# Miniprotein binders against Heme oxygenase 1, chloroplastic (HO1), part 17

Target 1, 212 residues: Heme oxygenase 1, chloroplastic (HO1), of Arabidopsis thaliana (Mouse-ear cress) (o48782)
Amino acid sequence: SKGFVEEMRFVAMRLHTKDQAKEGEKETKSIEERPVAKWEPTVEGYLRFLVDSKLVYDTLELIIQDSNFPTYAEFKNTGLERAEKLSTDLEWFKEQGYEIPEPTAPGKTYSQYLKELAEKDPQAFICHFYNIYFAHSAGGRMIGRKVAERILDNKELEFYKWDGELSQLLQNVREKLNKVAEEWTREEKNHCLEETEKSFKYSGEILRLILS
Short names: E, the ipSAE of ESMFold2; O, the ipSAE of OpenDDE; V2, 0.75 times the mean of E and O plus 0.25 times the DockQ between their complexes.

## First folded at step 15 (miniprotein)

Design p2 (from p1 with I30L L37I V58I I65L I72L; at its last look DockQ between E and O 0.60; V2 from the best seeds 0.61)
Fold by ESMFold2, look of step 15:
Structure p2 (fold): chain B 212 residues (1-212), chain A 103 residues (1-103)
Amino acid sequence: as target 1 above (212 residues)
Amino acid sequence: SEELARELERIAEELERLARELRRAGLPLLAEMLREIAREIRELAERLRRGETSPEEIAEELEMLAFALAWLAWLLREGRPEIARRLEELAMRLMELALRLRR
């Protein structure tokens, strides 16, 4: 492989599909009661998705900006930042007459977990940081953008726009993470792989809000 | 290689077939998402044949498309479990092709 990030992506896919096929429908009761059986996105559900997503990006980006940890400096100003873009989008929704909901449990839970990681497990925090942006670039863009186009009459949300080339922005962050991981032991890398699984589960619960 | 490009095209054809099934089932949004992913896969297959794009770049794009399919499967698992399973199988096939390209 070319580095740790490639290993992380492959392991995450393997664990993701095994978890869904074998066992592990460890979903909250409220999530299990929503109409997930229907593919009928609404603006209300989409707004829940955006608000919970914004809480997570607020958390990530403020922690990086305000951190005293030198390793976090490399992850400032990546061009992937989403919180300001989401703020602009939510202001647009307000101008259209929509009520902006309060954050819900999926976003709040992940935000709190990320805050705990940033203080107690900075290595895991960086792993979650990368995985959240990767998940948005892959699944969020292909799914969330198409839903927005469908329900908002082809409105292009700022959430799905980048200043520059997305693949290059991701490559830059990937190389920084690969460099940081060169100093990690195998055990530390394995821990990051376990946290990657958690990151995709947390992100999945937020993505599911689209169908709420 | 030509073998990998042909396998990518077979995945794209399966996605287009699945998209037609989704449209008939009254799920045109999902059908359009699958058609878009299939178009991107076919473009990557042609870039692979031309050899002008690095295997690393193609593998990275395949990984993103594979995760897009995995997330669609995640969203469909309660309402359309058979379709979700087919999408997961295609996602794993894309990941395996990406692994071959990085070798």
Scores: ipSAE 0.679, ipTM 0.819, lowest interface PAE 1.4, mean pLDDT 84
Fold by OpenDDE base, look of step 15:
Structure p2 (fold): chain B 212 residues (1-212), chain A 103 residues (1-103)
Amino acid sequence: as target 1 above (212 residues)
Amino acid sequence: SEELARELERIAEELERLARELRRAGLPLLAEMLREIAREIRELAERLRRGETSPEEIAEELEMLAFALAWLAWLLREGRPEIARRLEELAMRLMELALRLRR
């Protein structure tokens, strides 16, 4: 029996492509005239990205750490936690003389949404939890490292380092999630899968801050 | 395994074409990212041919690369919708290959 995480990955990829295709088709009719926005990352935009990312990770990690809910308790101390690493990186930026911005609307909006889901909709919350960490570990680290190399003179940030083998850490979380989902009904599984699109949209808006 | 390796090489070649297009469009950083992904895909194709890595491990790495392409597509959707579409298509092809390797 292929675990529920395989279903999540398939849906994540499919939804990501469908939404972009639909938005691209709608936008192609109106965007014929918009100047091709230069993809030029800035240090200021990157700092906004890191700050908003930290707010999201702080929110997730605090919810899981403080929760007595059995489903969330399985995801404590996974080794994928990023809030502390991001704090270290932001302190480094401060030491370099950069002003650390306040969280922006994308980070605040997602953080608040996660808090609401954690209380009302555990299956949807777990969808966001998994997709946030997975998205960072898969494509987010590649993009973020390349941007950092370009704008920060090859500084390697702690945000892209793990205490352990990342593949093993991800596998452990996958196994835990598969186990938790074994107790879910098909309807609960489907509800979790349906939330994937929102997770990608919210995370994508934060990632776009690099270009702001 | 050889058929799958050839499919991976075709994806890598298409990514290199897109990288050249992005470079000509004045997006050298994105072009570099695509070239790196193309290189990693070729390395995975060779590992697959040699049988040095389990199909499951290769599938996991292909999924990570697929998501990287999907995120790049997301970033390009407004300014370069055609390139974004092509990247999404390649991401889906990688996911399909990953699923075949797990079967």
Scores: ipSAE 0.560, ipTM 0.798, lowest interface PAE 1.3, mean pLDDT 87
ESMFold2 (binder alone), look of step 15: mean pLDDT 87; pTM 0.889

Design q1 (at its last look DockQ between E and O 0.64; V2 from the best seeds 0.00; counts 0 for: end hemmed in, 4% free)
Fold by ESMFold2, look of step 15:
Structure q1 (fold): chain B 212 residues (1-212), chain A 102 residues (1-102)
Amino acid sequence: as target 1 above (212 residues)
Amino acid sequence: SELLAEMLEEIAEELERLAEELRREGRPEIARRLRRLAREIRRLARRLRRGEVSPEEVARELEEIAMRLMEIALELRRGRPEIAEELEMLAFALAWLAWLLR
């Protein structure tokens, strides 16, 4: 039997990879017509990535903690919370003498969208919530931690640390979302599947800041 | 780039760790499938270091491997949900790398 979260991940992966293939064909032609693109991670780009990420986590976690909405209460204290971890990391950067940048468009745009969803489309908000933590746990962790090792002299950021086993924490939240979604109609589930693709796109634009 | 090759090797190492766990727990057929995918990833990393493959080719192959990992994760979801979760995380890590390359 396949829960809603598993359906969401298969649909997101299948549609996302097909969209990536089409977008890659366009990018290939652009590369042929321009100088070779370079990827050179910098501390400045990484800080933009962390600041925009923090804005998104601040948004999610404040909405969940301050809400009287009963289904949001199911997602309090998951062990996945990132805002305070990022606060600790950004304080470390200040102590090293770095200036902390202001949030940029990718983070601000997603934060604004999440605030709108929380009021007008709570089911979509919950799906974005889950997918943001999943995206960080997967690609964000694998890519972001490796970049930090390279450019920060092996500094281990709190952003990539959890109390407990990460796969277990994600499985626990998957089970909560599957339970909440049992009350959703097929149409409500299909809407969340559409929003899941948006969530991975928004998250990807923030991850790309590492090179900005 | 060298950074991409290092990330691929780390993912392959994780797949081998999960494969060994599954073998020890009585699932040798699935373990062999994961080891095969780990070898494919390592081959990509070697070709990338040698300049024998374009970013577009790497992205396409990563997407194919990610889909195969998702299928294995589905097979494990009931009996080994935490391993299924780890495999899905690795699959999406590959998809994110492909996305960054395109």
Scores: ipSAE 0.711, ipTM 0.838, lowest interface PAE 1.4, mean pLDDT 84
Fold by OpenDDE base, look of step 15:
Structure q1 (fold): chain B 212 residues (1-212), chain A 102 residues (1-102)
Amino acid sequence: as target 1 above (212 residues)
Amino acid sequence: SELLAEMLEEIAEELERLAEELRREGRPEIARRLRRLAREIRRLARRLRRGEVSPEEVARELEEIAMRLMEIALELRRGRPEIAEELEMLAFALAWLAWLLR
């Protein structure tokens, strides 16, 4: 019995590749106006990314922490929490003399959407919860660290550090999610899986801020 | 983008490291598959540095490689979960790089 998280990962990878292909085919019309986003990360763009990321993590972590919903209670204090780490990093940027931007539309939109899902659709919310943390711990960390190293004179950000072994923290969350999903119907599981596309889209728009 | 090419080279180096580990552990077929992907990534990075490929072409190749890595990771989950997880991370890194190119 493949745990539900294995289904989530497989769907995530498939959607990530399929939806990009479809959006690229639709945008063949207005190829003219999207400036080929020069793969030139800026400190300003990176700060927008961190601020919007913090808003998303604050939103997730507050919802989970304040929830009495049994499903969300299992995901308290996972060690994957990023809001505090991001706060520390943003404070470091202030100490370096950078102005910290306000959250942009991508972060605000996703934060608001997560609040709405948390109340109305727990299965969809858990999809977002898992995919946000997984996306960061996997590819997001590699990209974000490499960009930070390039633009911040090899500064190691707390956003990319965990208190403990990341593999074990991820495994613990995976086991919890598998256990929670054992009680779900196949329809509820499918509904969670269907929400994966939106999670990648919203997270991807925040990640694109690095190049803004 | 030089930064993108560097990231792709680092991913290729990590795949070669994992391939060598798998080779030492008696999984030479999987190791050969990973080394092939690492060579494909390094070739793509070189083409990218030369301006020989469009962002869309790079994205498509990275997505294909990411899917192939994920398939290998799935094969390794039962016997080598740690390597499987590392391959999944690399696959998602490539997928996110592809996302940023589109």
Scores: ipSAE 0.760, ipTM 0.893, lowest interface PAE 0.8, mean pLDDT 89
ESMFold2 (binder alone), look of step 15: mean pLDDT 88; pTM 0.903

Design q2 (from q1 with E10M; at its last look DockQ between E and O 0.65; V2 from the best seeds 0.00; counts 0 for: end hemmed in, 4.2% free)
Fold by ESMFold2, look of step 15:
Structure q2 (fold): chain B 212 residues (1-212), chain A 102 residues (1-102)
Amino acid sequence: as target 1 above (212 residues)
Amino acid sequence: SELLAEMLEMIAEELERLAEELRREGRPEIARRLRRLAREIRRLARRLRRGEVSPEEVARELEEIAMRLMEIALELRRGRPEIAEELEMLAFALAWLAWLLR
């Protein structure tokens, strides 16, 4: 009745709630072990987050740009692209005297998985593509921008800037994905909804690097 | 902690901005629902700064507010799709914060 993107967002929210219940079953942790008590971001952890994020965006955007698959062609030049923005940010960090770390397991693992999906499961790939940009626009932006404000003397990173209105850019991609998904069978759609949990977990592990 | 409380206040401010836009456009009932949620978030931020809540309580409250925001976004999807998109982004920001707390 509604579009496929709406199905994904409700599944993601319900899976998030279900995953929270599973994590709640681990309530034997003391308050002192909770992430809130240890939220002391460092530039080093933030750089790990940015570098692993860049690896993921490099992977997505290279695949989209060089793809002969008709579904991927619809997702070129969305205005959401982040790899060049992150390149600019990392160059700024080098100019400030910081050493740029190597990618870590969270980013490398997700990058490899995305490469496999792009070849063997293009419909799942495009759903991960959408979920990664949406997750950044929602949680990544809100959390990452605030951390940068605290540890980088209010530096405005390019990673959190868009040309145009972000809500409109996301709406445009939503419309394109809904149109492409009209050609998908219910079975294909259900498979892509199952991939939603994986995208949440992979993206979350990269986001947690802010706390490392 | 202070950082989490600041993030919550940032989200509440955005909800208040969207609520005012909806009020001006003739949707005062939905605007009141958003302002109520913003007040809940600000209350939670104050309790957090004072150490008066556990991470589990914060996560559960954020999840509840996120789901209520999704409901409002669904109601607005046809008539105000950009506002619905912004509300969904805010809902998922809350859900990510809850996830990080666990």
Scores: ipSAE 0.741, ipTM 0.862, lowest interface PAE 1.1, mean pLDDT 85
Fold by OpenDDE base, look of step 15:
Structure q2 (fold): chain B 212 residues (1-212), chain A 102 residues (1-102)
Amino acid sequence: as target 1 above (212 residues)
Amino acid sequence: SELLAEMLEMIAEELERLAEELRREGRPEIARRLRRLAREIRRLARRLRRGEVSPEEVARELEEIAMRLMEIALELRRGRPEIAEELEMLAFALAWLAWLLR
């Protein structure tokens, strides 16, 4: 029996590629020259990304920490938490003389959506929870580190560091999620999987802030 | 984008590293598949630097490569979970880069 997380990863990869294809097809009709967003990261754009990311992680972590819901209680103190790390990084930017922007629409929208899901739809919320941390721990850290290296004189941000072995931390969360999902119906599992598309969309809009 | 090309080259280098590890461990077929993907990525990076490809074309090629990496990662999960995880990470990196191009 492949653990539910294996299903999640497979869906995540497939949906991530499909949705991009559909959005690209819709944009091909309005060939207004959306200027090919020059793949030129800026410090300002990167700060927007960090701030909106922090808002999302703050939202997730507060929901999990404050919840008495048994499903969410399993995901307390995973070692994957990023809000504190992001706070440290943003403080470093202040010390460097950067103005820290307020959260933008992508971060605010996703944060609000997560709050709504946490109350109404635990399976969908867990989908977002897992995919946010996984996306960051996988491709997100690679992109973010390379961008930070390029625009911040090789500054290593805490956002890309973990206090434990990341592979083990991810494995522990995977095992917890597999265990939680063992109690789910196939319909509940499918509902969680269906929410993956939205998670990637919302996270993708935040990631695009790097290029803003 | 030079930065994008550099990231693609970095991913290609990691794939070559993993391919060499798999070769040493007696999995030469999987190693050859990874080396092929690494070569495709490096070709794409060169074309990107030359302005020979549109962002949409790059995104499509990266998505294809990401999917193929994920398939390889799935094959490796039972025998080499660590390498599988690294390949998944690289696949998601490519997928996110593709997202940023659209």
Scores: ipSAE 0.591, ipTM 0.820, lowest interface PAE 1.1, mean pLDDT 87
ESMFold2 (binder alone), look of step 15: mean pLDDT 89; pTM 0.905

Design q3 (from m12 with R43E E103K; at its last look DockQ between E and O 0.67; V2 from the best seeds 0.73)
Fold by ESMFold2, look of step 16:
Structure q3 (fold): chain B 212 residues (1-212), chain A 103 residues (1-103)
Amino acid sequence: as target 1 above (212 residues)
Amino acid sequence: SELLAEMLEEIAEELERLAEELRREGRPEIARRLRRLAREIRELARRLRRGEVSPEEVARELEEIAMRLMEIALELRRGRPEIAEELEMLAFALAWLAWLLRK
């Protein structure tokens, strides 16, 4: 239809619902086993989310900036860059008296995987790049901004601010990826769809830290 | 529970804003579809606050709504790509909320 990114988004949504819809024992879900309030976000968990996210964005943005591959050059200066915004936010937390934790396994694991992809599988790296920024713009923004509002006295973090219109910035990157993917074979596209599932899993483990 | 209901209400408000924009631009059928989905989300938030649904039932309904939003975004991709991006973002926000509910 419009291009590969559209296909990727629909497949990602279906894989997301398939991955969560487990056909198992239905009779094990009694009413008394379904607590209503399962989420208790803390500032400590939120900081782990921000720090792990920063490690991932540091990794992506350094690779894009220093890339020797023509494919990565198209993804410079998208307006979506998050590392510097996160640095500003973490400095604000320091000013409020919080200790900034070290990165944890979710962020470290994904950062290492992205470094490997950037060298050995540039097409997969590009798909992870796009999916990470899109996931933040969707779930990260909607969930993370509301949690910050609740636990940080309505603080508006820089992590959720963009210079320009977010939907336009995302559309611009979609068009760049669609153009690059025009030269990909069906098999290469299918590989990126498989990597999209991995990106969802990696990003989900980081996102879950928000609600810890 | 209350936090989730508030996030759902914000998503519904955004859908209503986009629906009104589309109505003013001559797309009343799509606008009505978005307003219906927004009402479904708000009703789900009310049931969630009252403890009238399980987390698994909420997750299932959110996933269904997310898929419908993706279909509407596809219909708009050629003529209104920025609105299509907004709808995809909202759809995936719902999908991520459903994922979190099942953990």
Scores: ipSAE 0.818, ipTM 0.906, lowest interface PAE 0.9, mean pLDDT 86
Fold by OpenDDE base, look of step 16:
Structure q3 (fold): chain B 212 residues (1-212), chain A 103 residues (1-103)
Amino acid sequence: as target 1 above (212 residues)
Amino acid sequence: SELLAEMLEEIAEELERLAEELRREGRPEIARRLRRLAREIRELARRLRRGEVSPEEVARELEEIAMRLMEIALELRRGRPEIAEELEMLAFALAWLAWLLRK
């Protein structure tokens, strides 16, 4: 039985390739003359990324922890939680003498949207939950570590460490999500899949803060 | 960006590692496909360092490679789920790099 998570991964990869091609075609006509925005991460941009990421993880983890909804209860204490790790990293930045910025519009917008979905649309909320944690654990980890190594003198952040084997933690969440989705109608599954585009957009705007 | 080129080289090295593992396990065809993608990524990293490619061109090539990695990961999921997961992680890394280049 192809678990629903397999469908989610396929949609995620397809949307990442299709929608960027269409939006990029519209904006590329006008941006021909802008010098290639130097892919030069800054500590200030990276701090904005961490702060907005923490706001999103705080929002997700509080919703799941406080929920009595059976679907959300399955995702308590997965070991993928990041809010505490991000708090530790932000305290380290304070100890290094950095000013911690307030959350920016991308983080605030996504946090608010997640709160609204959690109450109204559990299938869409689970789409965001999955994509946030899995996107971080996959590509986000690789990018974020390399940026941190380059701009923070090889400091390894807690944001990129897990208490346990990450592959096993991801597998456990995948199995739980597959089980939850076995009870969903095809329409509910499709609705979850359709929300993937928004999840990528919101997560992408936060990731772009690294280059701000 | 030198940092982007370094990240692409590391992804290519990881693909070569996985390709060698698959070769040892008697899957030489899949190993050849991964080694091809690793070469394409390294060539893209070299072109990027030379300024021979636009960010938009790099983004398109990375997205294509990411899709091809996902296809390989699917083929491996039943027999080698661990390698499939590693390939998926690398595919998403490339896809996110492509996203950042389209800023």
Scores: ipSAE 0.736, ipTM 0.885, lowest interface PAE 0.8, mean pLDDT 88
ESMFold2, look of step 15: ipSAE 0.811; ipTM 0.899
ESMFold2 (binder alone), look of step 15: mean pLDDT 88; pTM 0.894
OpenDDE base, look of step 15: ipSAE 0.716; ipTM 0.876
ESMFold2 (binder alone), look of step 16: mean pLDDT 88; pTM 0.895
ESMFold2, look of step 17: ipSAE 0.788; ipTM 0.888
ESMFold2 (binder alone), look of step 17: mean pLDDT 88; pTM 0.894
OpenDDE base, look of step 17: ipSAE 0.705; ipTM 0.871

Design q4 (at its last look DockQ between E and O 0.61; V2 from the best seeds 0.00; counts 0 for: end hemmed in, 2.2% free)
Fold by OpenDDE base, look of step 15:
Structure q4 (fold): chain B 212 residues (1-212), chain A 102 residues (1-102)
Amino acid sequence: as target 1 above (212 residues)
Amino acid sequence: SELFAEMLEEIAEELERLAEELRREGRPEIARRLRRLAREIRRLARRLRRGEVSPEEVARELEEIAMRLMEIALELRRGRPEIAEELEMLAFALAWLAWLLR
């Protein structure tokens, strides 16, 4: 039996590719000539990205940590937690003399949405939880690290480091999620999968802050 | 952007590394598929640097490559789960890069 996480990954990739084509076609009508937004990441944009990312991770990690819900309890202390690492990185930026911005609309919107889901829709919340950490550990890490290297004189941020082997940490979370999803109905699984599009949209809006 | 093209080249290099590993392990067909994708990515990176392609065209091609990488990763999940995971990571990197172009 292919674990539910395999379904999640394939849905994630398929939605990520399909919905971008549809949204890009819709937004290409209203967002005129944004010239190929000169893919010129700024420190200010990158700080917005880090701050909004921290707000999302703080929100996730607090919800999981404070929850007595059996489903969420399985995801405590995964080693994938990023809020503390991001706090360390943001403190480093302060020490470098950068002003740390307040969270922007993308981070605030996603944080609030996650809080609402955590209470009302555990399957949808777990979809977001998994996809946020997975998206970061995969493509987000590569992009974010490369941008940081370019704009921060090869400074390696803690946001891109894990206490342990990342592959093993991800595997452990996959196994836990597969186990949790074994108890789900096909409808609950489908509901979790349907929420993937929103997770990518919200995470993508935060990722775009790098270019702001 | 130059940085965007550099990231595409790095992804292509990683795909070539993985292809060489798979070749050494007796998976020459999968290795050839990965090397094809790496060449396609490097062509896109060069065309992007030259302004020969629109960002939307590049995004669409990267999304296609990402999907093809996911298919290869699925094939490798049994027997080489570590390579499969690396390919998935690279596929999502391409998908996010495609998203940033749109």
Scores: ipSAE 0.741, ipTM 0.885, lowest interface PAE 0.8, mean pLDDT 88
Fold by ESMFold2, look of step 15:
Structure q4 (fold): chain B 212 residues (1-212), chain A 102 residues (1-102)
Amino acid sequence: as target 1 above (212 residues)
Amino acid sequence: SELFAEMLEEIAEELERLAEELRREGRPEIARRLRRLAREIRRLARRLRRGEVSPEEVARELEEIAMRLMEIALELRRGRPEIAEELEMLAFALAWLAWLLR
């Protein structure tokens, strides 16, 4: 049945398609100069992606864990938590002799924005929370896992592993968000739809670090 | 890029797995729709490997397929919410890939 999360997903997809069509209007000189033809991921770029991702998950998960606000409490212990999984992965990189880079602007910017939302705009924070885990489970997993397989000799990172069935874990969180949103006004829901577009763009900037 | 084509093929394989699950559960019409979309994705992967299609056209076609997956997910949401969730994840994976192609 229809719920706010489903509405959010359809609107987010339509907004994503609309924005990409506008970006396609810029001139491209040759097929060889397009981003897909030049994409050569490196371990250094991948580490930036992991570190910025960890900063975002540290932010989300600390805020949720430390909160006694009833709405945030509903999102504790979802099984989607990524910060400890990323800690394990980064320790593995250290053991392989890599140095772990400092966070970069995409991760730092989103982390700061999330901290501000958690205090001043809890409804927007919850929508970002859900969208970050969903984006990782969708595009992050499909793209990030495949790149790791290619550049790390088929290493299976903990970042892409869940205890239990991922789709069930996401469905559980979707149902909690749908229930919370039942009390929201139309204007509050529309605001969260606008914030969903921002979450998509912030998450995309972090994902693109793989190309850096 | 070869990586993009490989990711498209993995998405198509997942759609085929879900289609077979739905067929076994008595939903053959939806299964056929998913298999058709999987074939479309594989065709795009082949054209992308050969450089026979513009990235803009591939991205647009992926976005159209993503919307069709969202519609199928909506049809399944009540009866098979876990499969609906997987379809939405795959739809957004296609949207991310379209984003990266541009």
Scores: ipSAE 0.728, ipTM 0.853, lowest interface PAE 1.2, mean pLDDT 86
ESMFold2 (binder alone), look of step 15: mean pLDDT 89; pTM 0.912

